VH-VL binders against q10081. Designs and how they scored, part 29

Target 1, 150 residues: q10081
Amino acid sequence: MSNLEFVYKYFNSLDVKELYDIYLLRTNVFVVEQKCAYPEVDEIDLKCGHLMLRNANGKLVAYARLIPEQQQTVRIGRVVVDPDERKNGYGRKLMLQALETSKQEFSSSKTFVLSSQEYAQPLYRSVGFKKCSDAYLEDGIPHVEMRLEL
Below, E stands for the ipSAE of ESMFold2; O stands for the ipSAE of OpenDDE; V2 stands for 0.75 times the mean of E and O plus 0.25 times the DockQ between their complexes.

## First folded at step 18 (VH-VL; framework fv_indenebart)

Design c1 (at its last look DockQ between E and O 0.03; V2 from the best seeds 0.00; counts 0 for: pae O 12.3 > 2, placed apart)
Fold by OpenDDE, look of step 18:
Structure c1 (fold): chain C 150 residues (1-150), chain A 122 residues (1-122), chain B 115 residues (1-115)
Amino acid sequence: as target 1 above (150 residues)
Amino acid sequence: EVQLLESGGGLVQPGGSLRLSCAASGFTFSSYAMSWVRQAPGKGLEWVSSISGSGDSTYYADSVKGRFTISRDNSKNTLYLQMNSLRAEDTAVYYCARTEDTGYTYYHMDVWGQGTTVTVSS
Amino acid sequence: QAVLTQPASLSASPGASASLTCTLRSGINVGTYRIYWYQQKPGSPPQYLLRYKSDSDKQQGSGVPSRFSGSKDASANAGILLISGLQSEDEADYYCMIWYSLAWVFGGGTKLTVL
């Protein structure tokens, strides 16, 4: 794929169209496609970074949140790829960029963490994450904590 | 429209084998884990097996371990269940279900097929 | 003892409320689990209704009426499916489900009759 563009912004720097695109993509996937209604928009949006991947025509094709935590740790969340774009390897591309962007925005960061459903581990392993916990139930769903040290 | 269609059910003798298929459409098949759930006549639901979107991870109920094998062909949008050493207690309607979106959290069996009937009898 | 126990049957009148229980086996804390609920009508596959872990962590299936709600009874170590304003079309079997010991586990199901 050509002419992809990553844009990273904090909430207060998002323009109305960017915010609209983010929430449209997230709700269409996490709520509508998955047929589950929940409070998708939350307060974390206000205090985290927003990583956007857009294609040549300006379509938001992938997105993730970068959430700084204590002890030079960054948590990656709300990883989403547009349903029509999921065969293009954007998930891995997004994760790689998330790591690079985190290093730039959070200069002291050295640890990256995420909570992965068991079935999702391959994506994160592909960019270097390793399981660092036993399987546990998060809200009744099997998860593992994954970590990457840089 | 999201749709799952099971096939391959039938009558088989104890000790026999059967292979079920589930054709998926209306969604990115490889992005979802899939499951088989069965229901014996007049009884409740019983989870049988699950497989990740990529196929790298599989899970089985104790009742079918060593006898059943779950697999998938993402190029054909098809889920399979190879059932060997079948027993009378395996008699049931077998449902395939979309279980969760790989890479995302908090998902479950949200879409079900109509089921295919497996009867194990002498 | 089964991981999840449901009453075999329950009856209620139209317009009334029905509370379906899903009791977890002793030693399994209901507070740590998200409980999934499914509805199944005769001759049909199960249909997802909702999941409930807490008031701040719950989801409603698409198209599922708001009169269906989830809760928990910690004292009983049970999940609860509440159906308010019971309607005739609510007559069905209801199953609860959790992830436990590397497996999806269903309750035995409750047959709800609308009188």
Scores: ipSAE 0.000, ipTM 0.563, lowest interface PAE 12.3, mean pLDDT 90
Fold by ESMFold2, look of step 18:
Structure c1 (fold): chain C 150 residues (1-150), chain A 122 residues (1-122), chain B 115 residues (1-115)
Amino acid sequence: as target 1 above (150 residues)
Amino acid sequence: EVQLLESGGGLVQPGGSLRLSCAASGFTFSSYAMSWVRQAPGKGLEWVSSISGSGDSTYYADSVKGRFTISRDNSKNTLYLQMNSLRAEDTAVYYCARTEDTGYTYYHMDVWGQGTTVTVSS
Amino acid sequence: QAVLTQPASLSASPGASASLTCTLRSGINVGTYRIYWYQQKPGSPPQYLLRYKSDSDKQQGSGVPSRFSGSKDASANAGILLISGLQSEDEADYYCMIWYSLAWVFGGGTKLTVL
């Protein structure tokens, strides 16, 4: 059994090692593994919350960003599990914590949204999200908007 | 000097109505969320209701939903609590409190009034 | 089951330390929440003392002595208010509070007596 630790920080509270770990994980998956030569780092990172899951060794094993939007809505994005740590249930643990953390850190939030690749929809449905759009392209990859209402 | 002053308390019969006011001064009223917190004689604190700085978001304790309405008039720097269908259990000192609001997160209640007493008795 | 539970009373001697607990209901993880602490003396409104989520996310209230501090006991699922070097003026009621499910929730309060 691995002792897991969630750490949440808004951008300006991140230290440089945390930022390095986040960008290493995100670029390894979203750019390298997914073979998507597209700018991964964007300005949204400067104005959102960053949720980290670390194992007992301090390794960053999962991550999501929590973006406050209009109309009492939080967007959960950049949901990622380290490829070597998949099959440990960390995706579901991350999503449950992302919802709980969003309700705490964005106090008025009633609506949670995300953009899902089609194969990932079962994960998001398992924590209460429902499909709410037709498929669309994001960076050339089919996605579906999903929503959870309190 | 930041100041909150409650008024409108008094004696009322069960089933009656009462409107509380909280006059705010010394700060930009519309920039802060506001809360009502009550305390029955000899009892602990119970949160009643909160309202966002703009007035667009309201929150209620389950014990008062459907009976109480929080509102604010930002042009008059005044917070209100309309209390309908009053019960003996609503007897308490009612405090208004200023709630820190960063635009995303509500934090603590940093400034409190001295309270106004509501007594519901037949 | 109540969202927050506090013991009704606690006694301690002058100069000693008091550890006031605020236990969250099973199924609510204390690690996620900011725990706010308030002091109330007889005849007065409550006063904000401090908040604690983690060592990197905490705040001392303005003018609150450093002998008041916040922490958490994860194994007990509880927030902790520690008062060191107890003085007679620390005799008061102490409340914890969290923002939970679109509502502020107070604990039942602990009456601290300094003998």
Scores: ipSAE 0.504, ipTM 0.843, lowest interface PAE 2.5, mean pLDDT 92
ESMFold2 (binder alone), look of step 18: mean pLDDT 92; pTM 0.933

Design c2 (at its last look DockQ between E and O 0.03; V2 from the best seeds 0.00; counts 0 for: pae O 9.3 > 2, placed apart)
Fold by OpenDDE, look of step 18:
Order: sequence, then C-alpha cells, then structure tokens
Structure c2 (fold): chain C 150 residues (1-150), chain A 122 residues (1-122), chain B 115 residues (1-115)
Amino acid sequence: as target 1 above (150 residues)
Amino acid sequence: EVQLLESGGGLVQPGGSLRLSCAASGFTFSSYAMSWVRQAPGKGLEWVSSISGSGDSTYYADSVKGRFTISRDNSKNTLYLQMNSLRAEDTAVYYCARTTDEGYTYYHMDVWGQGTTVTVSS
Amino acid sequence: QAVLTQPASLSASPGASASLTCTLRSGINVGTYRIYWYQQKPGSPPQYLLRYKSDSDKQQGSGVPSRFSGSKDASANAGILLISGLQSEDEADYYCMIWYSLAWVFGGGTKLTVL
C-alpha cells in the first residue's frame, strides 16, 4: 500500500495523540481481543523506542517496541497489527523496519531477539529470525526464543 | 459473527480414509492457528492436531501421528483433517477450534464448531 | 499416570459451592501452568469458561458468570474450578486443559450433577 509512514520516537517525544493511539491499539489487541488481563502498560514504555506505522489517513495500523539490552542486543516487543489491517503484510513490513530502525538508533547493535509464541514463528522467520531455544512454557503457553544476527 | 462449521464425517471401515473440513467465517482466518479436538462417544475431549495460521507449523497427538494430516486453505477459509488408516478408536465427534492468532499470543481454543461425527466400524 | 486427573463425577445441591479439581501428575508443578477450563453440556460443543495461572494472571470468558472462578491448590498440585451459588444450569461436564510436552492435554472431565 502507498503512503505508509513509519515514525520512531522515544516515550518523552510522543505527543498525547500518539500515546493514545499506541495504548488504544495495544490494549484492544493484547488485552481485549486476546482476552488477556495483564499489566499491558509498563515501565519499559518509558525507556524504550516506539515504532509506529500509519496509513495514508493517519491511522496507526501497526506498532512495535525496540528495547536495547546488554551485549549489543535489541529486543523487539509488543509487535501488533490492527485487526482490520492484518491482510496487508504490515507485520513483516514492521519487522523489517524495526531492524533498520534499530541499526540506526543503536549503531552498535548486532543481535536482535524476541520471544515468539510457537505459532507466530513464521512471521519472524520471514525476516531472518531463527529459533535459538527449545520450546518452553511461558504462562503455560508454548514459546521459543528467536534470534537474528546482523 | 465468528463461526466454525465442520463437515465430512461419516461411516468408514477400519483401514479406510476420511477427510474432514471446517469452514470458518467472521474472522481473519489466516491469522489464527486452528485445532482439531475429538470426543469419543461417552468419553472426554482429546486434542488431535493443530496448525499455524500460515500452515508452516503442525502438531499432532501421538495417537494420530503418521496417520492424520492437518492442513488449511486460507483462500477458502477452510481447515482440513485427512485421516488415513482409521481405527475403531478414532470413532468420535470431531471439533474444529480457533486456537491462536499468528504473530500474537492467544491462549486457548476459544471458538468451537458443532462437530462432525466419524464412525469407524466393520 | 495421566497428565491431568479429574474426578469422574461430583454432585452438589443448588445454592451450594462445587469445587472441581484438576490434579497434575507428580513431577509437573501446577504453579508453572495456566489451566484452562471448559464446560460442555449434552449435545453441545465445549465452551470456554476461564483460565487461571495466578491471581494476577487469570481471565474470565465472555459471558461467564462471576460465580465461576479459578484457583490452585499447591499442596495438592491441582487446579481448582469453583462454582459458587450452584444453579441447575451448571449441570454439565467440566474439562481442564494445559499445554504440555508440545501438546494440548485435557483432563478426563468431571460430570457435575446438581441435585
């Protein structure tokens, strides 16, 4: 699709509307749609980067967090695509941009990691991530650690 | 409205084959992992198989490995279960269930069809 | 031994509380698992009730009455489904479920009779 826009900001640079859109999308998906009550908004939001994808009319259609960690590692989290926009390939687009943005913002970054639910692996494999752990249970749900070295 | 509708059940002899279908509507089918769960007459629930939204990952119960194949056609919003080398113990109502959103964390089988009956008998 | 064990049947009077247990096999720590509960009435598919890992990690299914609640008994290594204020419509089979060893595993189910 045309006229998509990626915007990357740290928490203190987010305006009220951006923050609203992020939390609205995250809560509607991770809490309501996925029927999971958990502390969705957390302290990590304050110290990580926020990658936003908007369409031509300014709608937030996808989002992810970029979290710098030790040893030149960046963790990608809170990957979400608007339920109405999931057929548009925004997930993969978001992940590709997340990698590029990470390299730009964290120039020393070499390793990218994420925790993937078992069934979600194909999305991350499509951009080069590989499983680097055996399956494990996180809250009783099967997960794997995935890694990409660049 | 989210809906799942199973079909393809019937009577088959031991050693025979049968293909079940599950038509999905009311949600983005390709975004969800799907599962088959069966229930023998008067017995409990038994998970049979699961498949990721993209179809790249499949899981099977030990009782059906090598005999059953789960697949999907996302263009048709349809889940399939190819059952070969059927045994009497495979007799059951077979349910399809929405299981997980690919790329996200869904926790369980939250939507179920009405089921289709498979009877394996001589 | 089965991964999940449920009593075959349980009876209780209207208005009373019923506690349905889901015991995990020895060596499997109940504390590490999210337990899912399903209700099934005759001639119907199972219906999701709730999930419970801990008091801070639990979820009630849509439309499921608050009189249904989940908990755990660590000493018994079991998940608990508590139905308070039992009603006649609660008569059904109840199944617990977990993810274990790369598979979804159901308990044997408990038939709850409301006397």
Scores: ipSAE 0.015, ipTM 0.577, lowest interface PAE 9.3, mean pLDDT 90
Fold by ESMFold2, look of step 18:
Structure c2 (fold): chain C 150 residues (1-150), chain A 122 residues (1-122), chain B 115 residues (1-115)
Amino acid sequence: as target 1 above (150 residues)
Amino acid sequence: EVQLLESGGGLVQPGGSLRLSCAASGFTFSSYAMSWVRQAPGKGLEWVSSISGSGDSTYYADSVKGRFTISRDNSKNTLYLQMNSLRAEDTAVYYCARTTDEGYTYYHMDVWGQGTTVTVSS
Amino acid sequence: QAVLTQPASLSASPGASASLTCTLRSGINVGTYRIYWYQQKPGSPPQYLLRYKSDSDKQQGSGVPSRFSGSKDASANAGILLISGLQSEDEADYYCMIWYSLAWVFGGGTKLTVL
């Protein structure tokens, strides 16, 4: 694993293979593994940044989307690690790079937000996010809002 | 022709105050972020402060936070830098620069003024 | 440790090429950043030359000759300004710049002399 590579592109710069890889990973985890029959692909994908982590073989092993919002805020969403690649620390690496990339690509941003399932909160706390809401349902699953201020 | 003209420099005692102005012409001023960059005699460039086109977002170098205030008057096409509690190390030529703004991202300082000199000395 | 490091000086012959480096502090990945380059001649304000993030995300400044180009050396964690076909007029100070931690950050500058 000597050569992990982050690739970031806004939607219009994705090639067709990148888009295929992103949707394959997202649907395999969020729809198939989690058994959640909700629309996974949405119009936000058309107007946001896409952060990919590839291993030395070119496999997409982790992904997040970076969504610019009002009030100098970036939302990080669709955070996913390939199930066969879990426990390699890629989730934390992905989140650190997502923050750095957001600061570069949305340079006015000062606030970062995400909606977290219960199991993912430790990951987000490890990179500086704090819970800022009570639990709510998203696609029938309990979530909390988490926030990081620069 | 895009033009930026700084003014308001001069000799000031340590602890004093000064307000710099930058008159802009030849472009839609409110559509662009603006910056101040300074250069001490014989030294390199140091970014000082930036302000968004609307004026609602401001950014400061650590060396000037709490002492300097950037502002703009879009009705007068003018950028300002209020400098308080001046120190000898603030002695520099101060440049006004237009920052290319693509909504979410500031790209670069593409047009610069000729600068105005601030000297902080007893 | 400085965020950006540039050598203080560089000399090259007329007609040759000069490669000016802008090294990012360890822990900051050059691949993530757009590297902006400025030229400054004595007594004049800086002039924007170009920016480079990747071959698909780069820009030449207005009126800047194509013999100025940008690239990166990932193994050195550095941005590169290449000036080919050096002319006496290219003798100047050259600064790199990035947007980092809600601030524009300049390198210390490289004085290029054309012998």
Scores: ipSAE 0.094, ipTM 0.731, lowest interface PAE 6.4, mean pLDDT 90
ESMFold2 (binder alone), look of step 18: mean pLDDT 91; pTM 0.930

Design c3 (at its last look DockQ between E and O 0.03; V2 from the best seeds 0.00; counts 0 for: pae O 13.6 > 2, placed apart)
Fold by OpenDDE, look of step 18:
Structure c3 (fold): chain C 150 residues (1-150), chain A 122 residues (1-122), chain B 115 residues (1-115)
Amino acid sequence: as target 1 above (150 residues)
Amino acid sequence: EVQLLESGGGLVQPGGSLRLSCAASGFTFSKYAMSWVRQAPGKGLEWVSSISGSGDSTYYADSVKGRFTISRDNSKNTLYLQMNSLRAEDTAVYYCARTIDTGYTYYHMDVWGQGTTVTVSS
Amino acid sequence: QAVLTQPASLSASPGASASLTCTLRSGINVGTYRIYWYQQKPGSPPQYLLRYKSDSDEEQGSGVPSRFSGSKDASANAGILLISGLQSEDEADYYCMIWYSLAWVFGGGTKLTVL
């Protein structure tokens, strides 16, 4: 876990390799691994921030979207860790950095929200998120809304 | 090859206890949630319990809440079901099944064991 | 009323098509749920067949013949498993399943006989 690097960029600042790596990781996990066909690439990509975690070899090992919303709210989405790297604690590291980066990029940010699959809640709880909704189905998958107030 | 092998079934009197085990092989056990599903003789399938890959989350059917406990030992690739206060209606073949991936994915039961038989009778 | 209701039995001829229904309880919108289907033959554990939420969200299990497909009938508030070109080997019990109220819920199952 040495020489990890976080890089935060908006869409227009991504180079071709960065964009390729992001879409490769997202599609391999959210579409292929999860066996879910949906419009993975969407317009939100054009107007949100992209947080990338790379290891010493330059491999993209984790990624998240930072999406500013109204009322000083930031939504964290497309949280993904490379399947081969999931035992390294990168998920929590990513979330902590996502919060810090959001504070820097969105100085007025106060509330952070995300949609969590039920079993993934421990990761988000570990950084302070709390469940704020009952379980619901999103694409037939159990989810809960989680919130963090800072 | 992905395999699940249940064990621990047997005959027990009402009010008794039994502990089932499920040995998993052929996949990264800790990356999947696991479930128990039972089937009474000549009847349909009934979900019993599920546990997340890490063991942090557990779910139970109302019919077994307070009596059954699901657990796992990822170092041994083994799933457990502790059954207490057993009733005649708990008589069934108990299947363990691979359920969901811890990679932020939820799935159905996609792999099943052959089952172990539990008979509760006086 | 049960969350999921299936006919107890259904019979069809070889080569014909069979439609197995899984009716959701009133107040539960079938359009919201992904429905999972399992096949169980005598003396064997259940086998995953497919999941279906919509035409754009369907997935078949490994080794499952393409003659198995899912659909929904909104008017009946039901999921449907369609088996085309029935073969003798398709004789089995079929169960539907959904996630509901923090639990996996199975239908009662349908025994399909191939005449």
Scores: ipSAE 0.000, ipTM 0.572, lowest interface PAE 13.6, mean pLDDT 91
Fold by ESMFold2, look of step 18:
Structure c3 (fold): chain C 150 residues (1-150), chain A 122 residues (1-122), chain B 115 residues (1-115)
Amino acid sequence: as target 1 above (150 residues)
Amino acid sequence: EVQLLESGGGLVQPGGSLRLSCAASGFTFSKYAMSWVRQAPGKGLEWVSSISGSGDSTYYADSVKGRFTISRDNSKNTLYLQMNSLRAEDTAVYYCARTIDTGYTYYHMDVWGQGTTVTVSS
Amino acid sequence: QAVLTQPASLSASPGASASLTCTLRSGINVGTYRIYWYQQKPGSPPQYLLRYKSDSDEEQGSGVPSRFSGSKDASANAGILLISGLQSEDEADYYCMIWYSLAWVFGGGTKLTVL
């Protein structure tokens, strides 16, 4: 419904329920749905921003993490939409907000990067990302690097 | 006491150049971003340019890009604005301002100088 | 097409409240941005009042009275500076500011008159 709310927090500002919701959504998609038995939780989570989209019921329906890197670059990762909430345009809404939030929270950032599976490239192109590498394997799955420059 | 003191203003013909300085004291200069903000007579505030604490990142309003250059000398605690190709519309009081910078995010301008007046007349 | 729009003037009585708006351009979501507010009296440089992004991300400037507060009206896509218990010394120009597109952007300012 139209009571959608974005919440952004750096790791140390997350409360326990927010962290639980994030990891539940990420593991249900990246481990269970994608059938990839790899450690999903990593130490990057400790040093990045976490962008949450919640619906009117407070359900976490989409998520991304925003990772500051060197050379005025932000990496957007773990982009995910709850499987039961797909086809509502939340992926595009999330990506537009991730870019605007990155520009606000990492004020000097000029370059935005991500690693995309093939199926997700149309989403990222729709918000201005362009492919900038040949395919490579990440967790055994083909990916390409994509970039947006201001 | 934290202080910012602008200098270098004056009367200049259109097409001319002028160099503004801002002397900073009472704080660790290199830990702060710095900004120039101008105000034309009877008009509102217009941000002109900012520079990061290290000097590695610079930012300009569209109205001054290609004509103005911001710089800083952290060893002298001094901020500069080189203004070239001056126009009548650049006539204003120019303020130097200390900008809060956490290393990631720029915040408000907490200390302002009293300003220096630039008049570009044709 | 301005990034930030403020009404040019506003009048209010001593003791009343004034609500000063700072509307962001269509396509820029106010919820994402920290809205900074400055007060300027004639002949003086601006003075920082406060910033507001959300109730968990806000700051009052040093020495600024608590009757000044920030908020947002999401349906109007606007930041709001509320001044309660208006006093004659609150008569001033008020500017909002955001960091947008690698630039600081000021609104056009609102002249508040306390009659």
Scores: ipSAE 0.460, ipTM 0.823, lowest interface PAE 2.4, mean pLDDT 92
ESMFold2 (binder alone), look of step 18: mean pLDDT 92; pTM 0.931

Design c4 (at its last look DockQ between E and O 0.73; V2 from the best seeds 0.00; counts 0 for: pae E 4.2 > 2)
Fold by OpenDDE, look of step 18:
Structure c4 (fold): chain C 150 residues (1-150), chain A 122 residues (1-122), chain B 115 residues (1-115)
Amino acid sequence: as target 1 above (150 residues)
Amino acid sequence: EVQLLESGGGLVQPGGSLRLSCAASGFTFSSYAMSWVRQAPGKGLEWVSVISGSGDSTYYADSVKGRFTISRDNSKNTLYLQMNSLRAEDTAVYYCARTEDTGYTYYHMDVWGQGTTVTVSS
Amino acid sequence: QAVLTQPASLSASPGASASLTCTLRSGINVGTYRIYWYQQKPGSPPQYLLRYKSDSDEQQGSGVPSRFSGSKDASANAGILLISGLQSEDEADYYCMIWYSLAWVFGGGTKLTVL
């Protein structure tokens, strides 16, 4: 119905183009835009879920990782919206879908957590997350831990 | 042989209470989540509740939240459903069903009992 | 609007193929959901048939004939249960199910009649 499409896959199910798009978007934002050199690609990619949002043209406009943790917790990571596609509400749309997809894939989960860059907190608050830690540095960037209990 | 046997059904007045039991055998009970699913006469299936293998996690359908309580005794291989404040719309055959529990996900209900009938009527 | 919508009834001839649909409510993307299918015959509890998320993520229940298979129609936002080579014993009610908002949700069921 919508021109937007969500696709959720685990690493082994990603095709070459999907993997390329994911890593391109993540590196362009988290490494280049944010001027932060760190091991962007990691082993978590191999064992987590990958949520992709594509527009009508097939462009990857937003992405997130869904990472199951102990104690019925799901961590949402690598939340990113294409710089050219921001202010279109894709961030909120992505987070809402991330929560729903998490419930689907990790159905015993009751807690959702993420590490938010300080400036990004409003996005996560808009979908129910609350700050649950003091600020800390992650790869030199100020972060806060946020949590949503269901 | 994997078996589930429901019991405790009966006739009860609106506002009354009833406790259902489900006796499990033929498998490691604590390794599976357990669900209750009901079916009103001539109608479709409605999931009621699920409890994890350990009993640490429970979920309920909105229609029964606050009124029904799912529990289990793994030492007795028994699943329970405490039903309070019963309503006419709670009238149904109640099935217990084995539900796969991976620790992160619940999968489908793969084994079902024969059901026990609950009738709520004045 | 119901989360899952199924046609009330469907009829097909022996040997033919039947396609049972399970339409998800708008705003719920069928592509992200694993859809479970159950068969229920009169006087019996439901029986698990299969689950389908994608071609690479499909599981069939034990003892379920291979003529039962799952698919999706993205354009219709629907899951599909395909029954090929219909037999008289396939006459039953069929329910789809998903895990949605921390709850199992069933469709209304489809009564399949084999003519």
Scores: ipSAE 0.092, ipTM 0.745, lowest interface PAE 2.9, mean pLDDT 93
Fold by ESMFold2, look of step 18:
Structure c4 (fold): chain C 150 residues (1-150), chain A 122 residues (1-122), chain B 115 residues (1-115)
Amino acid sequence: as target 1 above (150 residues)
Amino acid sequence: EVQLLESGGGLVQPGGSLRLSCAASGFTFSSYAMSWVRQAPGKGLEWVSVISGSGDSTYYADSVKGRFTISRDNSKNTLYLQMNSLRAEDTAVYYCARTEDTGYTYYHMDVWGQGTTVTVSS
Amino acid sequence: QAVLTQPASLSASPGASASLTCTLRSGINVGTYRIYWYQQKPGSPPQYLLRYKSDSDEQQGSGVPSRFSGSKDASANAGILLISGLQSEDEADYYCMIWYSLAWVFGGGTKLTVL
């Protein structure tokens, strides 16, 4: 099997190299690849958990953030796989681990939510999310809200 | 002085019901999640149920789901366990235990009562 | 398929170290979980010892001596409770616990004998 490693840290526990790797991956995909000149780094990063997937060489290959919200809800956001690593099934592995980690780190929470672009809906459905809104624009890109109840 | 005191145990026939109570003192009860943990004679620990500090979130072990109901009255600093459809395998010492409820995460059970004994037999 | 498996018993000499294992079921990655440890002496309720997820995410229970420590063995998919400098009063039952699938789950316990 692959020597994949998941690392989870709340913001204040990140070291500077981890933060660099996260922002490099996020900006390369959400700003450069998606051609969206929008503030990618936001205040939410300071108040959430950061889930990293690294391969055997230590490369950050996938990432998500886990945001505790009111009403026993966790939001999973900034779900991203390195473009060069997409053929390896890391998106599903990341989502399964994000759910498992959220249940561990936010153990009183029953509800998980995310904002999905059209292309990502099949991934999120495969791990149990269901669409729960009409489409809306986020950073000029159509999204839908998806929800998983425990 | 933090204290938890269980009561309501006793001898009950199979199919019967009991309600256990756990009186809490010495801390802000509503700030803590509360659990029931049981231990059959000569056996290990088995978690039974947990309720959040507000009382709005509950979880149960599969072995008791649908038969037991955890509840709390924060105005009386009291935790309850309603036990219905009792079976011989429910025979155990029942402990109440507290843990901090951060609104997000449960941690260890830091304070335990001395337990109350439930015996289910004819 | 037990979620947590502990050996039923373990013996060690006074002054030696004991390494108690808590193995997670295949398919549950020990790296994700915070492992909690409890000690129980005859006739008493359990007492919290410590929890361990990683060296940066661990906590010792109040009044628990530093000779009790937690770690993990990733290759064995196990949490470990290490007790160094064993004392006769360390003879007890030891339980591991995790939050898994919306439930607290205990291991079956290990009876430690100090002989």
Scores: ipSAE 0.323, ipTM 0.782, lowest interface PAE 4.2, mean pLDDT 91
ESMFold2 (binder alone), look of step 18: mean pLDDT 92; pTM 0.933

